# VHH binders against N-glycosylase/DNA lyase OGG1 (OGG1), part 20

Target 1, 365 residues: N-glycosylase/DNA lyase OGG1 (OGG1), of Arabidopsis thaliana (Mouse-ear cress) (q9fny7)
Amino acid sequence: MKRPRPTSQPSISSTVKPPLSPPVTPILKQKLHRTGTPKWFPLKLTHTELTLPLTFPTGQTFRWKKTGAIQYSGTIGPHLVSLRQRPGDDAVSYCVHCSTSPKSAELALLDFLNAEISLAELWSDFSKKDPRFGELARHLRGARVLRQDPLECLIQFLCSSNNNIARITKMVDFVSSLGLHLGDIDGFEFHQFPSLDRLSRVSEEEFRKAGFGYRAKYITGTVNALQAKPGGGNEWLLSLRKVELQEAVAALCTLPGVGPKVAACIALFSLDQHSAIPVDTHVWQIATNYLLPDLAGAKLTPKLHGRVAEAFVSKYGEYAGWAQTLLFIAELPAQKTLLQSFSQPINKLDESAEVNETSCDTLKP
Short names: E, the ipSAE of ESMFold2; O, the ipSAE of OpenDDE; V2, 0.75 times the mean of E and O plus 0.25 times the DockQ between their complexes.

## First folded at step 7 (VHH; framework vhh_7ubx_2)

Design y5 (from y1 with S101T E107V P108S; at its last look DockQ between E and O 0.38; V2 from the best seeds 0.00; counts 0 for: pae E 3.3 > 2)
Fold by ESMFold2, look of step 7:
Structure y5 (fold): chain B 365 residues (1-365), chain A 122 residues (1-122)
Amino acid sequence: as target 1 above (365 residues)
Amino acid sequence: QVQLVESGGGLVQPGGSLRLSCAASGFTFSSYEMTWVRQAPGKGPEWIATIGTAGDTMYDDSVKGRFTISRDNAKNTLYLQMTSLKPEDTALYYCAREGYTDLGDYVSFDYRGPGTQVTVSS
């Protein structure tokens, strides 16, 4: 005998309020409400402000899943949401499967998307400063930088070092499973990200058994360091939103497993440090090709991290991290193949009969 | 020079079994995490499983419970024991060394073998 798979909606059960004996005032943030019949609302972001496949499966988060041909789902704090984007629709739609309240889920979603920052205005500015960016913007509109919870972002990127995206995702799924289960969509389980306290109860051995390798020690060491912070580790991480980037990076690098690239990822994707540049070998290549050509062939060193970051900020301004994120997305295999197809010349055998295609260098901002 | 050579592929019926091997040379095998990747016709590379230097393992859900990754550091050999094979497992299977940089880059499998074909059909 095998266990039958449920096939009907709604599959999500409602959360029952705890009893009042002994007298206990319910804590609203722990009360979850699930909907069995999804209702879709417009998000009021145009396609050029948010394009789901250019935002979610791109290495800035590993907790969002493609749950349909035009749908992505994930959690934001206690809220489980889906986003849907149909060709021809002006805006993205969302629905809430689980939340503390519908209003708080919508506000959390808009905050998570950085919705108050106009991507159109940033890209107009970037395009005037760099003709190459202008050409990329024509084909990759809506690549948005997310605003993630700092602890959630930190743990995800501890998993990311020297690792492939599929394996990172499995590791992040394991960590997610330590939190409260919020629902299942399209065969994926979704969980609220575990608290720092919950993470502290997982041993290095348990992480190693789950296949984390040497990263197990980084996670347990970082959790221990955060728990020792005065006022709490979450509060300490949040405080880094209000300091200068160099101070934030230095503070993050005191944590086990956090080097300059990981620190810049956390700063950019969770700490409102819009000029942070996560420098890796791909970004180094971009920098030496276009921003620092006199350093072509040189080895990237810690001293040169600052020069790469300064070059991007000098070129693109205070939101240089957003510009750099698009350039990184353009180097991902799926997006790189697409961009190369738009700009590829006619094959060698037909060179004398090539079509009148414009190179990306003919665009003028 | 770094060299990875896969073997053990072939044609099998659904439900069948195969054991793939990967002979490694030109690097300190025991110091690297090792991975199996497959690529079906017309599709991109798909991560299957990774084994760490201490023998800790992780699997893609599509193969968990059916495939077993293992290593013999004395023989510099990586293995993939496949059972309960399905038509959707048909692919060219590569062994790959996980790359390493001080930067913590996302890995793009900087070295892999030529692959061994696995075909599952009735």
Scores: ipSAE 0.389, ipTM 0.753, lowest interface PAE 3.3, mean pLDDT 81
Fold by OpenDDE, look of step 7:
Structure y5 (fold): chain B 365 residues (1-365), chain A 122 residues (1-122)
Amino acid sequence: as target 1 above (365 residues)
Amino acid sequence: QVQLVESGGGLVQPGGSLRLSCAASGFTFSSYEMTWVRQAPGKGPEWIATIGTAGDTMYDDSVKGRFTISRDNAKNTLYLQMTSLKPEDTALYYCAREGYTDLGDYVSFDYRGPGTQVTVSS
């Protein structure tokens, strides 16, 4: 009796369907209304409260471009705007090139400019505390401290580390190009600054290929660190607006590539830390020449960075960072030349036009 | 002591080529980003190219596609190969080590050489 061979049931290979790629959340194409012919609106800021050449090309930001004789264009979040000062006009005007709302753009611009802070009041106080400041301020009116987005500011100053302005600008332009294009003005492309998520998709190698050098690892490292923050990296940065300066600086210095100077820049220009003093070579010279003469000839150290900052705060008070900004601007080559021109005594044009009285020789009859 | 010494400058016809060299000493050359800067008569210094420690490069738009920055770490030497030279390229060319960043619209380096003159003229 031949035992029947058990028919081996074919093992149904369960084709594990590859996990459905999570639905690409449709990037809500916010229809940014391209406004037609740009209408110019007055800002309630006088020339004494805002001077564009003393604010935008002074190292606070690298994203604003000179798009006219006294015109600067840049992006604030999703808003593309231009600011203009006409000769003879005391008022600054602005136009909105791209925005979700003109009113939203105006509010964002006023916030970005710290428009609620009066330079007249600050400078009056600073001038009382420092006559030298008062003299400089007469010639350098309208140098304003910006209130930037903290992520934008952080990335810009990571790019600025041991760098030159032209290269910094190129690096920042590369980063900016990763964001949403908002428009073109005077041959410049303007983008919304990329999100933290978008930045996280750029490899260190891609940044190196773009010319970032050693800074590539700091950018990627910082982006990763921010993404790992509980509650989100942007929220974490914004939270530093509400803490004391020392805490904000300490927190920032935990990020790759952020030292005391970079942290102070970010704090001053984006985190409402008005007493933050970024000590670079120029600020060090100012300090050793006018505030801390005992440190003349010393080398700047992290400890001395703190001493310099304290000296500025001691002299100028809660808004010492604003005073420092003006003093720094006064040391820029373009401004030094202007200031020197005011110190030259107007050589009296010797009105010695000797009227050579040509004696009409009287023809004797 | 940190030293940078430029060489290779001279007179060249428009469309010509030159190769500048910069000999570096007194520091670990391979650990620093190096830059070429030029200064034309009556103008401020102009950044033209930088090379990173990994050989990554960045150029000013005025020289992009015409100039090539390179480095030989074994020789502690920075190079600038210039091609398709124009009269506008006439300047004193400096080799510079990037230092602490100064804010503002100027170029600041911790060390630079005395420069080598490049003159492009017919």
Scores: ipSAE 0.058, ipTM 0.594, lowest interface PAE 3.1, mean pLDDT 86
ESMFold2 (binder alone), look of step 7: mean pLDDT 80; pTM 0.797

Design y6 (from w1 with R59Y T63V K97R Y111H; at its last look DockQ between E and O 0.01; V2 from the best seeds 0.00; counts 0 for: pae E 15.3 > 2, unsure alone 64.5 < 65, placed apart)
Fold by OpenDDE, look of step 7:
Structure y6 (fold): chain B 365 residues (1-365), chain A 122 residues (1-122)
Amino acid sequence: as target 1 above (365 residues)
Amino acid sequence: QVQLVESGGGLVQPGGSLRLSCAASGFTFSSYEMTWVRQAPGKGPEWIATIGTAGDTMYDDSVKGRFTISRDNAKNTLYLQMTSLKPEDTALYYCAREGYSDYSDYEPFDHRGPGTQVTVSS
């Protein structure tokens, strides 16, 4: 009796269709309104509260361009705006070139400018604490600390490390060009700063080719580190607005290429850390000349960076970073020249009008 | 003082080879990434290769597979071995130090040599 061979049932390989990638939520094409003729609106900041040349070209940001005699243009999120100061006007004016809404642009601009913080009050306090500050402040009114987007600020200061302004600007312009184009003003192209996702698509090689050098690996490394943050990299950065300065600096220093100085810049200019003191070579000189003369001739170390920061905070208080910013600006070549012009005694033009009494010798007939 | 001095440039035929050298002095050579940059007539500077402190290398696509960057830390010397040279490789070649952002090094990172001329012509 030949036992029947069991018919091998064909194993139906259930091809588990890979889960349909969730529908890419259509990025709501926010209709950016491009305004035709720029309409200027008064900003409720006087010249004493905001001086554009003492705020924008001072190393806080590299994304704002001089687009007129006393006009600066830049982007705040999706908003392209210009600020202007006219000679004889005490008020700053602004216009919106591109935005989701004019009101949203105004609010973003006021936030970006820290407009709720009074320079008059701060300068009064700092001048009481430091007569030297008081003297400088008479000539350098309106130097304001900006409240930047933390990602934008972080990338800018990664670019700024051991670099000059011209090269920093080129690097920052390259990064900016990766974002959405918002408009052109006075021959400059303006872009919304690229998203973290967009930045993550740029290779280290592409950054090196763009002239970033060793900074290329820090940018890509930092972008990757931010993308790996639970809850998102932008959210993680924004969360550092709510922690103590030491914690914010420590957190930032975990990012590739971020040292204490870079961290302090990011903290001061984007994370509401008003006591943050970025100690570079200039600030070190200020500190050793005026705050810590015992450190004259020493080399800056991480420990001494902390001591300098503490000395500024001890002298100026909670907003010591703002005081430091003005003192730093006073050391810039353009401002040094201006300050020297005020210290020169007006040489009294001795109007020694020698009245040459030409004696009309009356020729007697 | 930081010094970088390039050598080994010259005239070479297409398909030829050259080896560039860069003598480094005035700094701890082994602690820095080093880069070759070239500038052709009428063009801006072009990055071509970088070598890290660990000997890791990166190349621009235009030179990949043809050029080799290397370093001898004992001799404080950076090298660029160039093979299969093309007329498009004609440029002034610069050795550049990539500054290290450390607590101890606040010096300007932008140090390059005067360059060495490479001309690829029939």
Scores: ipSAE 0.157, ipTM 0.652, lowest interface PAE 2.0, mean pLDDT 87
Fold by ESMFold2, look of step 7:
Structure y6 (fold): chain B 365 residues (1-365), chain A 122 residues (1-122)
Amino acid sequence: as target 1 above (365 residues)
Amino acid sequence: QVQLVESGGGLVQPGGSLRLSCAASGFTFSSYEMTWVRQAPGKGPEWIATIGTAGDTMYDDSVKGRFTISRDNAKNTLYLQMTSLKPEDTALYYCAREGYSDYSDYEPFDHRGPGTQVTVSS
């Protein structure tokens, strides 16, 4: 039987930017190298500096996927890479599936991992300042804070507001699909994150139809605000790496859908603001248990967000956001179950347990 | 020098199964990723599957779910288990050693065998 293609409507409203189909391919094939049989190379980070399950599936990014028992894959700009850690191997290994060049991909990967920052030195310092941290960190080595592209990080965390991991992942996958397809690994599609220009071609209605709900307006509004920035929105976001944290947060909070928690996430994970503290319910509980016991039992309020952030910085210093990230990871169900097994004569682990936590952030403006 | 010898080809009916072998010598087999490539008459070489030194595998979409690449490092032998065979799988099948090269090399594989014929016909 012959079946014609679905009938489309004749026009789209001029007040709504329709998407181009398919996404524009900004990288020519002669400049993008795809490997059919990728080779694995040692990365210049040991297991104590990078542990994949404590870095990628922990809520700082939603664009990296577990693509094997010991393997994670993701994109960094135009580069599609995989990382793996074999038991007994000292070095983490990587391979490049798609890149502008293998050397450029390696450099981008090391930059993305914040490889110039020694986790061993930070954790030694944190442990001196807080022996409780030292006890916990003994079991959770290699939990790195990533250095993500600011636009990519911003859009991901706009999707995260009041949301669960499964839906966030589907929303981020939709946004990713607007960019250049770089390859598939283990049944997952990987795309270069779309440009600001490409994002501007997607209407609020299209985002709503894709399941974004009210966040559709925030994304289109933020994209519009970024495009209006003098010198360009990407350059404006990058410039926030060079200002003090309070100024960076204030600037980010002018964007639709960005409140203090989302701004702190963007600052910590993409803007080199190592003292930023994304305060949510988990971080609040950590703070009242370990840093501000006088507030135990109180409810988190917007005014108390500043108190929490100050407590972390007072305790851990310049890299307080890295300390908070480890403490947050320790409260995830999979890690919490594992940590309790070290304290009890029980040899069972519940690796399938995962709680979906919706963060209640202040919405600004 | 490096020597790769394929075997196990032959005639098979559509939907049938076949197992190819590749005997390797002249190099440390366990240190190299190994690949199956096929070439039908009048067509260029087509990459099928690769198996890494850690046993990790990668497949072309046209064979994923139907073909299984494996290796036995004790016997210096590479295998390709083929199932649900189709007439379009008819080709000369080669095993190849995956070499390390930069993007300036002319050849993606630095050595391959003479191949074994697989013919799928009813």
Scores: ipSAE 0.000, ipTM 0.100, lowest interface PAE 15.3, mean pLDDT 79
ESMFold2 (binder alone), look of step 7: mean pLDDT 79; pTM 0.781

## First folded at step 9 (VHH; framework vhh_7ubx_2)

Design z1 (from y2 with R97K; at its last look DockQ between E and O 0.27; V2 from the best seeds 0.00; counts 0 for: pae E 3.8 > 2, unsure alone 64.9 < 65)
Fold by OpenDDE, look of step 9:
Formats: structure tokens, C-alpha cells, sequence
Structure z1 (fold): chain B 365 residues (1-365), chain A 122 residues (1-122)
């Protein structure tokens, strides 16, 4: 009696349909309004509170372009704006070229400029603490610290490491070109800074092809690290505005390519860390000449970076980073030439023009 | 000790060509980014070109399409091929290790050679 072979029931492989990707929330096409003829409005900042040539081309940002004699243009989020100073004007003027609204652009501009912080009050305090600062401040009025977007600031300073202004600018222009085009001014293209998501779609190879060199891996590594942050990378950066300076610097230094100097720049120029001191060779020289003479001839180390920062905070207080910014600007080649022209004693033209009294010999009749 | 020695400069007519060389020693040349900088009389230093360790290049717009930066890692030598030379290219040309910094980052800017003079004149 041949036992019937049990018919193996075909296991119905229930093809679990992959969960439907959540509907991509339609990116609300923010209607950007392009203004035709630019209307200029007065900014409630005098030339003593803001001097454009002492603020924008000083290494704080590489995204603002000189688009006129004393005119600078740049983007703040979705807003394209220009600032100008005319000879004889008591105030800076601004215009909006592209924005979600003119009022939103004005508020974003005032926030970006730290407009609530008075340079007059700070300079008065710093000048009492340091007479040398007081002397420099007479000639360098209106050098303001910017409040940048933290992601924009971070990427700019990753580009700035062991680099020059011309090359940094080209690198930052490439990154900017990945964002939404906002307009053209004086032959320059202006873009909204790309989102973290947009940056994550650029390979290390693409950055290398764009001439970033070894910095390509730092940009991609940092973007990946930010995307992995719980609650989001932008939110994580913004949270560093609310922590102590040491914690902010320590957190930033966990990112690829971010050292103490780069972290201090990001902290000062984007994270409301007003006591942050970026120590470069110029700041080191200032420190060893005027604050820490015992360190003369030493080499800058991470430990000595901390000592220099402490010395600046001890001298100037909670806004020591603003004092450092002016002192740094004074060391730039363009400003050194200007300051030297003021320190030259007006050689008193020796009024020893001997009035040779040519004796009019009276011809006797 | 890091040493950089530039050569190949000279007098050339407008539209002419020169090839500069920079011999590097005292460090692992292949591991570092290298840069050419020039300084004209009465002007500050100007960045010209950089070459990365992977051979990626970047140029200042003033020399783009006319100058070519290259490296031979086996010879520890950096090159700058210059073509279509102009009077405005007259300068002392320097080779620098790890780039040219305007802000003086932690690395001493001092890793440049004595330079080689390029003069473009009719």
C-alpha cells in the first residue's frame, strides 16, 4: 500500500506592497516678487553704525558683491537686497530686488545686520578699556558683525580654511549657484543659499571637479553629519545660539574640517556668540604684542588659542568678538595703508619760505 | 625643513610663453595642495592657481584659459605653463605649500620660495 505523497501546498508569498511613500507635501511655491525699478529706502543705521566697506569685504562673508561705488548686494534667505552709502548721506539706504514681501526683507536685513546692537555704545566701552582701540576706532567707524544663517556661515568657513579671498569666493559662488536664482545685478548672479537637502545631492567628486581640493570631503562629511542630527541639521545649528560658547565650539568641532578657529568664526558670525575670538596670525600678533607678551615668539597651538580668547574676553568683556573684529580689520592691507596715512605727522610745511624782500630800489629822479 | 625653489622666469614679449617650475623638498609633496602666487611692484600678493592632491585645479579669472598649473609628484615639482602673456602679468612669481591664505591661518604662510621674476615687455 503506497502511502500517498503529501501535496506540498504552495506557500502564497504575500507580496507585502512596500508602504506608499508619504505624499511629497507640495513645496508651496513661495511667490517671489521681483521689483522692476529698485526703490531705495533709508535704513535706520547711520554711517557710524554701518560702513559697508568695513563690513562686507572683511572676511565675514563671501556672498556679498560690490555692485557699485559704495554699494553691496547679497541674499538673505529668499531676499535679494542692495545696500548703498552716498557721499553726504547720514544713513545707509537699501532696496529689495526679490522677496516674499518687502516687510519680510526689511526685517531679515535688520536681523542680519545685528541692527539692535549699538556700535556707539560698544566702541565707547572698548575705548575706555583700551586707548589703542579708541585710536583705531576713530578711523574704522561702522565695522559691524553680521548675524548670518548658520548653515551658510558654516559652509563659507569650511571653504576659508587655509585659503585666499579670491579662491574662497569662487568656491562659495559655486555652492550658491546650486540654490534658487533670485536675480542679476551689475553682471553678478545671485542665488538663495541651497538647502541642506540640495547640498546632500552633490558628490565629493563634483566638489573636487569644482576645485575644492581636500575641502570637498569636509563639505560632504559635514552635510552628512548635519542630516544625521536628530530633529534636523538646521535646527541643530540654530540650537547652538542658546548654549554657552564652549559648548557651541565643542559641538561645531565634531563636524569634519571644523577646527577651533573655524568654530569661533561660525559662533561669532552666526550663533550670537559675541565673545567668540577667531585666532588667526593677525589676532595672534595682536595678542602677543598687547595682551600676552609672555607668548612672544611662541607658536600658536589649540591650548594657546584658548589663552588668547580668554585674554580678549578679560580685556573687552562679553562683546570681545566685536572688538577683535575691528582689530582684525585694522590689520588688513587696505586699512593698514589708510591708518598709516593718518599716523604720518603732517610735516609742517616749513613756512621758511624766506620772503626775499626784493628791495624795490627807488630809481632816483 | 620645507624648501621651495622657483625657476623659469625671464623677459618675454607680449603674446609670448614661459614655463615656471618649483622644486619642492623637506615634505611629502604628493600629500599637499600647491599654489602659485604673484606680486607685482607696488601691489599685494595675488593668487593665480591651485592644484589639489587629486590633480583638481582652480584659477583666478585673470589667468584662466592662459595659464595651466600642473604637478609631477615623482619629481616633487610644481609647474605653471603661461601663454598669451600680457604686460599686466609682470610680477615676482611664488610657489606656496597648502595654499595662499589672506587671513593667516595656523599654518605659517612662510612656506614660499624666493620667487622667480617674470617681465612682459615690448
Amino acid sequence: as target 1 above (365 residues)
Amino acid sequence: QVQLVESGGGLVQPGGSLRLSCAASGFTFSSYEMTWVRQAPGKGPEWIATIGTAGDTMYDDSVKGRFTISRDNAKNTLYLQMTSLKPEDTALYYCAKEGYSDFGDYEPFDYRGPGTQVTVSS
Scores: ipSAE 0.824, ipTM 0.928, lowest interface PAE 0.6, mean pLDDT 89
Fold by ESMFold2, look of step 9:
Structure z1 (fold): chain B 365 residues (1-365), chain A 122 residues (1-122)
Amino acid sequence: as target 1 above (365 residues)
Amino acid sequence: QVQLVESGGGLVQPGGSLRLSCAASGFTFSSYEMTWVRQAPGKGPEWIATIGTAGDTMYDDSVKGRFTISRDNAKNTLYLQMTSLKPEDTALYYCAKEGYSDFGDYEPFDYRGPGTQVTVSS
């Protein structure tokens, strides 16, 4: 069951409270710079390497917003950027609204997009290993796996447990509002994700009052556990990029509210663990349809979780998580509907759509 | 085993009010988050509001300030008080039981009732 995509904009009015601490310079002398009239620059990523609606509104992040008919906006560390992809244009374009510098924003964006990994090469390899993947992938192009900040990814997925996208998004927007405001685009507020220290100053009661339910306890508990890590919680999370997947998952599962599925999401979307498989009921159905038909109709159990993950890795290899992500996207009812409509001209695909070339220029200081 | 039965819908003029009820049985009502969802003809399901086990609430922005979700754990009943109703609120309204796990990674079945129709028309 899906929540409709919101067409109403959240209230922009801010009620109260200066930040508890001033912004901290992230490296030596760097300061944030706001670009008053942002200019657009091409990325070296074609439509086959990046398709925005197949990458951002797919459940790997909840902090990117559709800010125009062909535009998505979000933050990467201190950088606020927009991406757009005009019909008929092969390359994606970006602009920078706020950053430590335009060059550092570009580098962060390319890193965030995993731009060094060729999706065309992965598609070719997966299609050789599974002709059914090849048939499906011919209709789906540019669905990338993002490389997110581990703390940001972790907190987002703690919000996602037993939840729907509309509520998750509202919860993640609340958490985002605890960070430094970077700008407004198309009526959406954008914030740098709050630091671990800032998160530690929010009580369980405050999260519960904001409507987080039982997840409030997990968030505050996880923040406390990370603060207790020798050498720092952010550093501990980053260190998991350098260990074997099984060790990374085991380490993440020591955190309150993190089970095997959530740990696999964090590993895949933020820890460079390209073989991680976030197994849930939907992935189970994909697995029994494609990889383990002998288990069709059986219930997913913790014992079978590992078997599903092993089947994906055996079939697709070290980037199995990227293959699973595309197969998952292809099986979503909304994406099937959207992909069928993409074969039509833009003026038929969305009768209310209008290309908004100026939404990037309305950033308020 | 789980049973949810909605009531209180009807025809109302714009600006009017209705109170929806959802009678729950077959589970320990006080242990679960409870949700209202609506579906207009020809549209997908739309999340409206959730109330937690401690009474904490969250609302979709389109209804915040007009709708109030509440629960009576002694009566195993979920409520939705709706005010300032608009034609766009016309839909079939369902209550749903949310899952809960201290480990955060199980996805229970989405249990819902047959729904109650709300029609806002002049």
Scores: ipSAE 0.341, ipTM 0.717, lowest interface PAE 3.9, mean pLDDT 81
ESMFold2 (binder alone), look of step 9: mean pLDDT 79; pTM 0.784

